# VHH binders against Type II restriction enzyme MwoI (mwoIR): the designs that were tried, part 14

Target 1, 363 residues: Type II restriction enzyme MwoI (mwoIR), of Methanothermobacter wolfeii (Methanobacterium wolfei) (o59646)
Amino acid sequence: MKNPKFTENQKEIEKEEFEFLQKLNFIIKESLELFNTNLKNSMKFINYITLPIIMASIESKSFNPFSEIIEKHIAFILNSKMNSLGYKFLPLGYSSDLTYENDNSIIHIDIKTANLENPSDFKDTVPLGINQSSYPGVLDCKIRGKNIKADCKKIKVYPNIPTTYNNKLTITNALLFIYPDYKEIIDEIREDYIAIRELISINLKDILTPIEGSLEEFLNYKPSNEKKRLEPILDNIVRGYFIHDKLRHEFSENVEKDLEEFEKKIIGIAKKLKEREIKPVAILSISIPNGELAPHYDDEIVSGKSWGSSFRYHYKKSGNSVFKGLDNKASRAVFLHINKEYLPVLKKYFDPITVYELTEKRL
Below, E stands for the ipSAE of ESMFold2; O stands for the ipSAE of ESMFold2 at other seeds; V2 stands for 0.75 times the mean of E and O plus 0.25 times the DockQ between their complexes.

## First folded at step 4 (VHH)

Design s43 (framework vhh_7aqx_2)
Fold by ESMFold2-Fast, scan of step 4:
Structure s43 (fold): chain B 363 residues (1-363), chain A 121 residues (1-121)
Amino acid sequence: as target 1 above (363 residues)
Amino acid sequence: QVQLQESGGGLVQAGGSLRLSCTTSGFTFSDYYFSWFRQAPGEEREFVGAISWSGGRTDYADSVKGRFTISRDNAKNTFYLQMNSLKTEDTAVYYCAAEYLLEYSGSYDYWGQGTQVTVSS
């Protein structure tokens, strides 16, 4: 951007950012194969916990069922590697529990995932909570009530993470893992899901009715209306099924057959999912300006759309390092991994000049 | 002025050892990923080994794995290739190379001038 003359503190912050990026690059390259998410290892979560999430994704058509599983897997791998590079895990409780420290700095890593089918989640911005950065956010809000009408544009929201803590500089890094479109996986299980939904609503309705509110809420769900979380509703239905299955010896022969079909469909979905390996399309590291670096960036690199709980960081507008002479070598947003098969798709969304020169040197 | 200066090459008998050094200047040594390449007469340049900025990761070509060791000394701005159990097939000009760690590519920012290693039977 402006490449202003920096104070010694500002230079120290950027030096710590790039030292961390070098170490992060090493971990990612060393552990690349471990970031391939294999659902075989997650099979034990398919019943109560993950199956409702998968079913909610099919019903809503806007929810990625694998994001939470992938993010937890990534976090586990990173945590196992950070100690080898002199970073100790800090359970500070004001972020997603991915905070580390070394002798000079406290490093917060925010893990993000995005799908190729939804470029708004990766092409320009990354969503951040106010507790995931020391950069102040901007909130746009509209208050509407019977006697209240107010438009609250560009309210400044101050972060929960300080720029220094216990005499150490705070460094924030967003790790964005871009994955292939999950539609192919969803398409493979859609027919089984439809059969399950029909068994629930038609054949098993009377059996599952004792589950308080869950079936009624599920049947009346409209994803095009106000957003509702389906996971608790579907979890109660699936949990109810397994509870009733434990007592199936008390059911009539016809109900027993319907429950057997339901069980076969659930097992079928779980089997199809465990045969899948989800590999990243690309891994992008985004260094978020903290402390004294923040005033050197345009207000337009941050925007808010909620009640102060989150904002969007426009990482392409942050550009390369602002220090003169580090231009091409110290980009604030850099690719740590690119699957070359997806390079034509990535080039549609990433300006090679902005997230450069890694992409051009790669080619 | 950026320089990569190689030393330690020469004539050695099969089964012997050599230690190559690459001394650098003009950049922050600790920020770079370092590699060794070699080129035999009439052949393409081939990768030999590499060491990360921290020294925590090393990679080797299958042909030299177990015989060659790459290391770095940040205090001396120098990195090394220890070559043990040398074979006549190891005869080549050896080049040191440096790449800024944040680059996702096989392209190198700086190269040495090369040092000849000849292994006689």
Scores: ipSAE 0.000, ipTM 0.105, lowest interface PAE 21.9, mean pLDDT 66

Design s44 (from q4 with Y101F L103Y Y105T S106P G107S S108R; framework vhh_7aqx_2)
Fold by ESMFold2-Fast, scan of step 4:
Structure s44 (fold): chain B 363 residues (1-363), chain A 122 residues (1-122)
Amino acid sequence: as target 1 above (363 residues)
Amino acid sequence: QVQLQESGGGLVQAGGSLRLSCTTSGFTFSDYYFSWFRQAPGEEREFVGAISWSGGRTDYADSVKGRFTISRDNAKNTFYLQMNSLKTEDTAVYYCAADEFLYETPSRYDYWGQGTQVTVSS
């Protein structure tokens, strides 16, 4: 039943997983303040955090803008830090949020967020795309759609993440951030967020270009002298975007008005987030063994609700932990951060709460 | 004011049984994870077993699995280590420990008992 490749490489995978977990723990603890949505410090910080996140969200059709904002914010911070620790970002067609390479391994990181008021999203399972399995499986599915009502039995599922690639081991990790209930905040910013997306995609699509580059390059970005006539309006926008050079000489009064409205909406969202100190309740690292990640081998990890649906990985039921954590019998999940204010509610869903601590036993 | 107080240690012959008790005071018993550690002469303090705050989960060192059972009684603010089929290698000073989290590293625990001697003779 198990992929033989996984068992052959278990000790190598464990070593690479441990090294990754050490570096991830360092990044999380060092960057903890950056994962807050507290924007009280300065307008530069607002431009840095808010504008890139909104632009990165422009292609999304999601009606949960806050979740999208937080996940992209986390990805942005992680991407900056991972490169400094010897991980090179790989722009691959994998289904993971972030993919990195070091000398020995390929690391897939799926960033997950969960609302503390919805325990089904964090208490014992994490959803994964069907194509994030390590080897072929079989899915019992239910297909629902216009003119489609079918319950499918034993649909074949093929993996998109190989166990090894070019002699490098593949390590898969789900990084789960649990946040306090943010429904009120979502409701407050939703309309401004939608308006920004419409302005960019309809009115300003040919003018604004999303910034490319590293976090360090973005922080040191300088506005072009060519945009002085529209300062201060363009100053905040340009930190996360470049004005399309072709249209620089063809700005109409309507374009200037749309840019002003865009800035007003962004500032509006930034003010709402600035008034809210949204911090993670807890951050969990969930290690997913590549050789074990196949829907066929655990009916409970298969959602079966629709074609293309996610299956659920049961991290609390795993007795096959490759990483020597604090509890080898339970799960491959460890807490990298806990906000102690929320310990009473976390104890309702986690027993025990396994906290990651570096010890000689893990080396 | 937080205190852990152990009892039940002593001398027993190989194959015998002992039940250690750790009575706690000064904090909300049901909010804590409890562990037993032991230390043989000339050795480091090592993990023996643990029980979660709810009692729904227990963990044991490989050397004692199947022989030792950890349990708790929230009404009495006391937790226990039932030691069966004792071996001479189980001879050590046994310590109870408490914390809000489960740790494998002894130095991470904030609250400890004074220790109780268990001697298993052949």
Scores: ipSAE 0.000, ipTM 0.400, lowest interface PAE 11.6, mean pLDDT 64

Design s45 (framework vhh_7aqx_2)
Fold by ESMFold2-Fast, scan of step 4:
Structure s45 (fold): chain B 363 residues (1-363), chain A 123 residues (1-123)
Amino acid sequence: as target 1 above (363 residues)
Amino acid sequence: QVQLQESGGGLVQAGGSLRLSCTTSGFTFSDYYFSWFRQAPGEEREFVGAISWSGGRTDYADSVKGRFTISRDNAKNTFYLQMNSLKTEDTAVYYCAADDWLVSYTERDYDYWGQGTQVTVSS
């Protein structure tokens, strides 16, 4: 929305969002090569720290294990850089991927991955859980473009993230990585995935139960599901605690052999993919409006019914930015990186004036 | 520059013991997985044993299991292969290898290798 009227709190939040954007830009530009997905490094991380998550992802028909691997790798790289910029990791019971604090704010980061061949996943909206924002939105139950004769009520979105925490302002950001089509890579490793799924389904289910909840909880976990929490697993990641070493210590001889076979197959997948470095097409930072900013935006920026406790945030409709150093026409969504080889396809979906690359000339 | 250097090889009688050392430099030792491979004359390089970055996992070829022990000393940036009850068929050039990822049973998956050290077991 053009010409918004801001309170002091809204101006302070916008300033904190811009300061975070500048620091995020610094991390991305400085460490761009580290955000290239090295599947060998990603598999090492998940095998030694997040074994229950990868097992659940592989067994579940609804999970995309490749997207999970990419998101975990991105989270690991970000976490290694955030502390150097004055952000302290804050383990909270929220479904956000990462939560940090500094002297002024609490920052929630949601890592999003999109395939360039599926523009509906990135061109206009980003999916967001109702518990991943402080935004109190209203969802129309009326389906646009359809004549509904039944009474339609607006569905209120109840955010789980408060607008302030310990008297600090809350900032929410979606960090969207757009990647080239990777379906061919998945096809190359399909047989190993099937073998691993069979091994988990037959031999390892009972062993997963004692670790951070039931196997059913892991298998049915959705990032937007406000009743599911993976905080203890994230805490183990941050502490450098290798879950697989603890699991092996408690196993009987027969289960130990099955776990060893599982590890060998995971290693086999990673080795087949070790030279298939996946580089992002573009990296987009999307500042999600919190509750203090909600009155200044079109209510259509949040749409749909709750989808497993999620909604669509229409970031191109979120209006002008008041960020200092940018013109007041700037979007709340900006590119931190663009792979120039993909400019022709990106131009089809992004207007450089409204969603632009953050460069020296626009800082 | 990353370097691996073996020591401790030599001539030993069957039934004897020998300890190989691999000293490393140029990387953070505690983050790495270490393995020993060996190659007899005219044969391909084969896996002998491996130790994980934490020391919590070790693995051995069936031919050496119960006789050989792999260990690591993070303070000395060195890892070891203790070889007991040596047999003439253990005669080979022994190579140390390092990977920043996980233990691997495949030679081609290792990025860093030592130059090798000869072990000869006489009857």
Scores: ipSAE 0.000, ipTM 0.120, lowest interface PAE 20.5, mean pLDDT 64

Design s46 (framework vhh_7aqx_2)
Fold by ESMFold2-Fast, scan of step 4:
Structure s46 (fold): chain B 363 residues (1-363), chain A 123 residues (1-123)
Amino acid sequence: as target 1 above (363 residues)
Amino acid sequence: QVQLQESGGGLVQAGGSLRLSCTTSGFTFSDYYFSWFRQAPGEEREFVGAISWSGGRTDYADSVKGRFTISRDNAKNTFYLQMNSLKTEDTAVYYCAAPEYTVEYRPDEYDYWGQGTQVTVSS
């Protein structure tokens, strides 16, 4: 197509995407102090550090301890604010997807973490799952590692999420948290994190399985005891064990020892994160266009992997990084937060830096 | 940048043995599940075996259980597939693979792949 005009429906889609960006900006700015691993309030520390460590270890997929923990840390914080805005969390089975709905929209927030010392993780693109965006992807003639044709060009792949589902618009936002170099921290917590995963998979698998399948229940779990950090969770796990295990009398001593080791390792990781006082350098919001908007955007803003299970959105393609149907043409990729101390290093990769405010500000 | 490279493929007689190696770079090697997949001519890629981050858990496709063994050497950033009692039906291109976020043994859930190494089992 030759730059077709936006229909009224397409303008309303961009308006809804932009309104979500405004809501996301509000909750991020209201929550800035919570994006710190050194939380002074004991209940906040339990809710936003200790419980995320437990959930990350149970749902462990990539086995990068820092990224897995911090993504859950961020998810718990966002969940507390999204609920206050009238969004209901939608659990997607065993998944790291953060999905919400209200009366008009289904919101997919894809949380990304990046190390400031590894620019390849944040300088150009963000990866997206095929189930997180309605925007068409592109594959280079390979599906499931098999070449389609010798003369094949790049092929378009449509995601399994429709642009509108059950009368609700699909909105996708990639939320990228850039952190200072955390390689040393990974080295410090890796042994304990692996030990926790082995305890779960070998010794505690039958006890922890119910929690693994209930992300929403886990995210909304509230510890009853402010004084003891893991006691309410361990109590619930132990009750599950009592109900399911006919041989409790024979194995209860070993289960108690394994749970004690589990708790000790979790507390060890939490303490190390607290003492390091880790907080983000910058928070970048990337508003992925709804698939109905594809005729207005360059095909090259999305590239795919050979297997078609994920896509990459190229947020630095200048002509494709704005809301094209809006009168103000606001940026789709904007910083919601910058630690000014790191501005010189960020300028090496982002120049100019666009910061979202009520009026878009260019640094 | 994450890279995987297979070696050790080749021609072998039925009943023989081969050991495949997958050398990796760009990973925190000890933190990943690793798997082997294979693809016979005209077929889809199928799961062969997997090894956990610790090496304490291994899983195998039913067709290879008792014949194939997966192992890892964290000091060398390498993992292996020892193939014993080979059958003509084992003839395929063998791929090593690693997931970034998923542990299900479906090819479309794996993020990183080697280029493949041919294994041919003659009768």
Scores: ipSAE 0.000, ipTM 0.174, lowest interface PAE 18.8, mean pLDDT 73

Design s47 (framework vhh_7aqx_2; at its last look DockQ between E and O 0.07; V2 from the best seeds 0.00; counts 0 for: pae O 23.0 > 2, unsure alone 59.6 < 65, placed apart)
Fold by ESMFold2-Fast, scan of step 4:
Structure s47 (fold): chain B 363 residues (1-363), chain A 121 residues (1-121)
Amino acid sequence: as target 1 above (363 residues)
Amino acid sequence: QVQLQESGGGLVQAGGSLRLSCTTSGFTFSDYYFSWFRQAPGEEREFVGAISWSGGRTDYADSVKGRFTISRDNAKNTFYLQMNSLKTEDTAVYYCATDLYVREGSSYDYWGQGTQVTVSS
């Protein structure tokens, strides 16, 4: 026997998910041209905040130096469109800056970007924050490879987001943008970045005295994939350079030439990035089941590895039958956009490819 | 120009078998997924089955599951519907359809002209 109230709630949640998907599809298709120039548009506003992030990504050997900037740009575009459709942004009591409400529901949108050359980021699962979903998961009783209890094999993990709030249903959607490899862009700016590093190390050390502590930390930095710890150090160095540049008329001719070369290289990087136009390969919408839908889904659709990490949503296991949508419902994971040029690559990972399209323009 | 043509329909006794073929031209066959639909007199068009671009995934309507099998032959630019254990309720005009990808919320863009299947008691 099943809970009668849960059966009624399932119908209402699926209805709200479907209506949201229709609106999201309209917004994405309307905004596609902006997304097609996404990197170029983001790079127009390079400043002392964004430049250190790019530099830190290069220095730390990160392979997605522009993903954070792209995600913020997508969020800004999406927020503008959501507001026009009557969705109110909710900044307090929620973990995401992309949480909205309308009269019927609270909607959490988690924006993801993935590099086409790193299929582990898009082909089977998406990372899921506890604060982004009401779907409960099951996790092994391990932390750092050790069992917490000798006889425990699985622990239930509960989300931080309730299934209802203030009489409104909670809906979660992961919006994934797949982009081409950024290697060409990185290679193009690599020489200018190396020149900047050499100028700092050799020619500008005596000039950058006000940021001396950060400069010493930078010079002693050992490369890793963790760019976050390097970003504040580089931010301070870049800001220090701009402060000195404002007083450059007080410097000797030799110092002035070194500062001009440093400035020229930074401007050169910014200019090259501003001239780039990157188009998404595909845009995928993933409707993550609300917690009240969990008994109707396989327990294996959500997994985690430790108590201190987010878990993974296995969207290919979540009932993405491509042909059920013909009846009046969409698959839980569907493409909102594909670039046909990349179809052969997408076919390596998706079989079939399901694209969601609206037949009626009610919006 | 994309073209689809069905063949293999006809009259058959209940419990019998038929194999429908859909021959295609005007596109790269291996890039497309393929579906079969049917329509009985006075009723809406109904989904029957589909096969992905690789042939690695197939899907069927519950009413035909276990009795019908969809397959594709890339060398012949043709896909098939093998219909076994036919019932009088399977009587309909059968249509083949194709697209580069499955379009949820929309109709297929490319269709054949249809082939009649009549199952007698």
Scores: ipSAE 0.345, ipTM 0.727, lowest interface PAE 3.2, mean pLDDT 69
Fold by ESMFold2 at other seeds, look of step 5:
Structure s47 (fold): chain B 363 residues (1-363), chain A 121 residues (1-121)
Amino acid sequence: as target 1 above (363 residues)
Amino acid sequence: QVQLQESGGGLVQAGGSLRLSCTTSGFTFSDYYFSWFRQAPGEEREFVGAISWSGGRTDYADSVKGRFTISRDNAKNTFYLQMNSLKTEDTAVYYCATDLYVREGSSYDYWGQGTQVTVSS
């Protein structure tokens, strides 16, 4: 098949993307010990953060209870190290929270976490929002299994991020942290937490006395279109009771016994979380092609299931993910870290596995 | 020169057992990973199983889990695939492979020549 040639400008774009990828890889690889130390420091406070982690994990449907902690520690490292390399923090309000500039480029970095047991989050693909790419995504206007099709080859899914900001090149990267499954630990307490919220809801009359109107009307009121007033009240009472020792003995004896049993389960979960090694299975660094490289990546950057509002970068589609315009065909997706104990599992999902290594000659 | 040599293939009846060996040579490194792959005629290579460099963790394709066992003997530069309860769909050329971490930002795969396993009904 005929392939369009890369223009000289497109080759220069890929050179800039590759050079930044190398800088990012160096920063993260050099900082793995600091990252591990910072994470262990957070775990010293596990007894104070276990219930908030459980609540956030269940409401967000996340099975990695440490995802926000991981993201914040990496953001700290990047903010510190990027400045030392001449990049200045540049919040733009509609892009990645990790946005930087230098004389030549505007950098967008997204940090993602994935559960090893959910390969759709990381296998050969990375999901992107419209604020996380500058490459227009191919739009698939058919419905599988139905006789409904449209020809939409004339339009794309267009991102919010431009390919350049004046004379500064847009560069977009993702850092993907793959972790072991914590589902069994969270599952141990999920149903109990739901049951405790229902128990509190049924017994709100013990602590919340209506003056005028019914308690049901008060609790079912939606101060916005999002949630009934009941929902934030339940969350508040849970925090008050278990974190702040408030409302103790305000419920009936039967309710108090169930709350005490749940408190013991929270303590048990905290011990299990503390004993679990917080160690990534793998860290994958991904250079996302700039939109000026179209059409060379059209078969890899496509619309997500939500028509017109999301993308996926299939970094393994059409063979290995490479900088297609560079002579060395360097990989756009490289592993910065592999826990060697998980390599057999990773080989079920990745072939080949390209690993970045530090050497004395690189310094 | 890095070399891998499979042995132990052959013809076996369904329900039988077979042990494959993979002998490695030409490595100067003491730590590397071992994987088994297989390929039936007209099909793509598929992962069978692997063993961690420590020997403490193994993983298997769903189609062979519970029937196949991988082990290592690093002192003899050999690793093994014990295949039990063989089925006709296990018929394939079996390959051993190793990965070598590349310090300069590129990578290589080393593969053996393959050994035929045929499972008759």
Scores: ipSAE 0.000, ipTM 0.147, lowest interface PAE 23.0, mean pLDDT 78
Fold by ESMFold2, look of step 5:
Structure s47 (fold): chain B 363 residues (1-363), chain A 121 residues (1-121)
Amino acid sequence: as target 1 above (363 residues)
Amino acid sequence: QVQLQESGGGLVQAGGSLRLSCTTSGFTFSDYYFSWFRQAPGEEREFVGAISWSGGRTDYADSVKGRFTISRDNAKNTFYLQMNSLKTEDTAVYYCATDLYVREGSSYDYWGQGTQVTVSS
């Protein structure tokens, strides 16, 4: 198979991708102080959400307030700034976090967050679903450790996003926010919370007496086909007691003492979460190659976690990935922000670190 | 305050070897990305190679790949350029440079004074 040169159309695509990347980088970099301020302001409300965080940590559900906060603030900043640049918001665009259009382009921006303790989500790579790229992915057609393979050279993971639409180029970007882990703080109180749930459970008869039937039958009924009534009732009582001051004094004095002691622990955890430094550890901006640039980026595309419906762009697989059809050697993946306090940890995962800097403005 | 000092340059015959050193002071050596550049008379400064903060990743210009090796010794605050199979086209002033991290579109923060390497046939 011959290694083709970039066509003139492919070079023009890369020029447009690079120009948009510069616009996006400028917007985010210029807005960092507002973003940091809004993030800090959101931490004033951590007391309100500390109990829901603790509850989510037990139910095998993840409630990560940092990723939610980051996504909402970036959406606010981008919606305002993109509109000022003549881009119109498209609320129904292909399940991207943010979709915009102007006369020439349709822009897809995905906000990705990664825990610093899970480098497979951020180290020299960006995971992509079929709604987050126009570049064809890799279909892994072998079984590891066995001599069973299919020849899948003619079949790829094909994304939903087209390379062009209505004569407009589709441009795909990711903003990757690396944030610190909060599990250490939540782990501190996990056993206490489990004990409180059990205490409420064995004392339900004090506050819940069925008019008809047995309490055991009532609690074991599965209205959702997946959960017994007991679980949502416990969650409801926890929220009622600790958030809404309901059901106070409905339990025995010994139970009330234990609930009050746990309430003090919740307040302590909220203080620790508030004191946790809550800035992004790093912000990485990534221009994902348009599918018309195939096959030039095929070596950077690898299989993803969801077979047949995901893949990864390894932007440093064979060195620092650049706009391969442009002479400027600009990187497709650059850091917009680094929290210097985390630099030693980041150096374990990134080497080298390429940083975008704003151009000095003239008077 | 921050200082880089090259040494080890000189005259060598083609096919020979030479080891350049860059000694650093005034900063925490392990936190910086280090690069070698060279400049031949009448030409622009050219990237030669770089080594990561950890010492585990290196990158080289195609013209020197396989012949030059970059290494670092954090205990001595020194990094090296081992130059093997030298050619007359390797004749240049060699500079070491460092930055806290690689800057997009920026020059490096700190540079050495340069050391002359001359390869004769």
Scores: ipSAE 0.000, ipTM 0.197, lowest interface PAE 18.4, mean pLDDT 77
ESMFold2 (binder alone), look of step 5: mean pLDDT 77; pTM 0.785

Design s48 (framework vhh_7aqx_2)
Fold by ESMFold2-Fast, scan of step 4:
Structure s48 (fold): chain B 363 residues (1-363), chain A 123 residues (1-123)
Amino acid sequence: as target 1 above (363 residues)
Amino acid sequence: QVQLQESGGGLVQAGGSLRLSCTTSGFTFSDYYFSWFRQAPGEEREFVGAISWSGGRTDYADSVKGRFTISRDNAKNTFYLQMNSLKTEDTAVYYCAADEYLITGLESRYDYWGQGTQVTVSS
C-alpha cells in the first residue's frame, strides 16, 4: 500500500536526471539536421568514423558495420556538443559507452540503435550491461541439456559503476535511435566487404595492423596533438589500418597491386554509404533510475540474463513511467524526436507517445 | 489554426451528473491525444483525465476514478467528459487540451487548450 518516501538525496538525483534530459533534448534538436542528412555532409564522418568501423568489422569477421557506424556517428555529434553544456568527457577504454561529468554529476550514456522492422529491440525493454549501471545483478545459473557438468548456485554480480563518486551523483541514460530497415544498404556493400576480408586474410595479413585506438583517441583527436595510429585514418580515407611505412619501399609488385585493390574496395564502400540518406524514425531518451531509486519503482524494473552479466530495463512498466520524486512528474522515457511519417507505425508499439518539447513555458 | 471549444458546463447539485464536450478543428482528430484539466479558484490547474488516439488507454486522477469517464467520437471531432456522482470539490473551470504525441497528467506538456467552461456543484 505505502511506498517509501523520497529522501533529499534521491530527489537530488532525479533533479539532476531531469536537468540532463533538458540539456540532452536541446543538443539532439540542435543536431537533428546532422542526423537527418547523415552521410552526405562530412568527409570527417567518413575519415574518423566510417573507415575505422568498417576495418574493425572486416578484421573481426562479423558482418554488421552499419549499426556500429551510426552509433559512432551519434557519439561524435554528442561529444562535439557536450563540452559547451559544461560536461567533460571521461575516458573509459574501448567501450562504446559515453561518460561525462559536470560539477554535480557523472553521466553514463548508453547509445542504442534499433531497426524499425525488429520491434523486439525497442518496444518493451532496453538491454543494459551491469557494468554500465549502479545496479547489482543476480545470475540465475541453469544447467542446459545432456551436458551437465556443474552444480550451479546463484551468483551476485556487482556493478563497476558506483551510485556516487567523489561526492558526485551518478545518473544513467539510454539514448535509442530507431531507424528504418537498411537491409538494402548492407546487401549492396556485402561483395566489397568479402573481397576486402579475403585480401587482408590472404595477401595483406603481414603488412596491415588494425587500429587499436580507443573511442577517446578518436573523439579527442587534434591535428596539432598527433597520434601516430590516427594519422592514417584522418589523412587518407582508404586507410583504416596502420600501414608500416618502413616496409612500403620493400613491397613486391604483387603486394602493391593487392594494396591498390584494397584501397579501391574501401573507397567503393565509403562512396556507397555517402550516397545514402539515413534518417531516424525516432529518438527515445530513457532515464534509468539508479539502485537508490529502485525501491520507489516497480520491483521488476530490471530482469537478469541467466549465465550472463547483462539485464533488461523495463521502461514501459507503469511504475517506471515518471519522475516520482519531482513535482513536475515528467516522463522518464520520452521521445526527443519523431519523424511524423512513421507515427502510425510507432503508435502500434507506444501508447502513449510522450514527446519532450523544450519551450520557454516548460523551463 | 488549431481550436478547442468546451461546452456542457453549468450548475448542478451534489450527486448529479454533467457531460462536458470539447469540439476541435484545425488538425486530424483521430491522430490526437486528449485530456481534461480543471482549476478551482486560487489553485493550480489539475489533471482530470486523458484518452489516447486509439481509445485503447484512458487515465484518470485518483480523485475522480470511478466517477468520471472520458470518451471520444472521431466522426464528430469531439471528445467528452462524463461526470457522475458530482461533489462540491469538483467545482472548477474545466479545460480541454490536445497534443499529437502525448497522454499525460503534466499540464506544461500541452500546447493546445480550450478557453474553459465553469462547473459549479452546490450542496
Scores: ipSAE 0.000, ipTM 0.255, lowest interface PAE 15.8, mean pLDDT 67

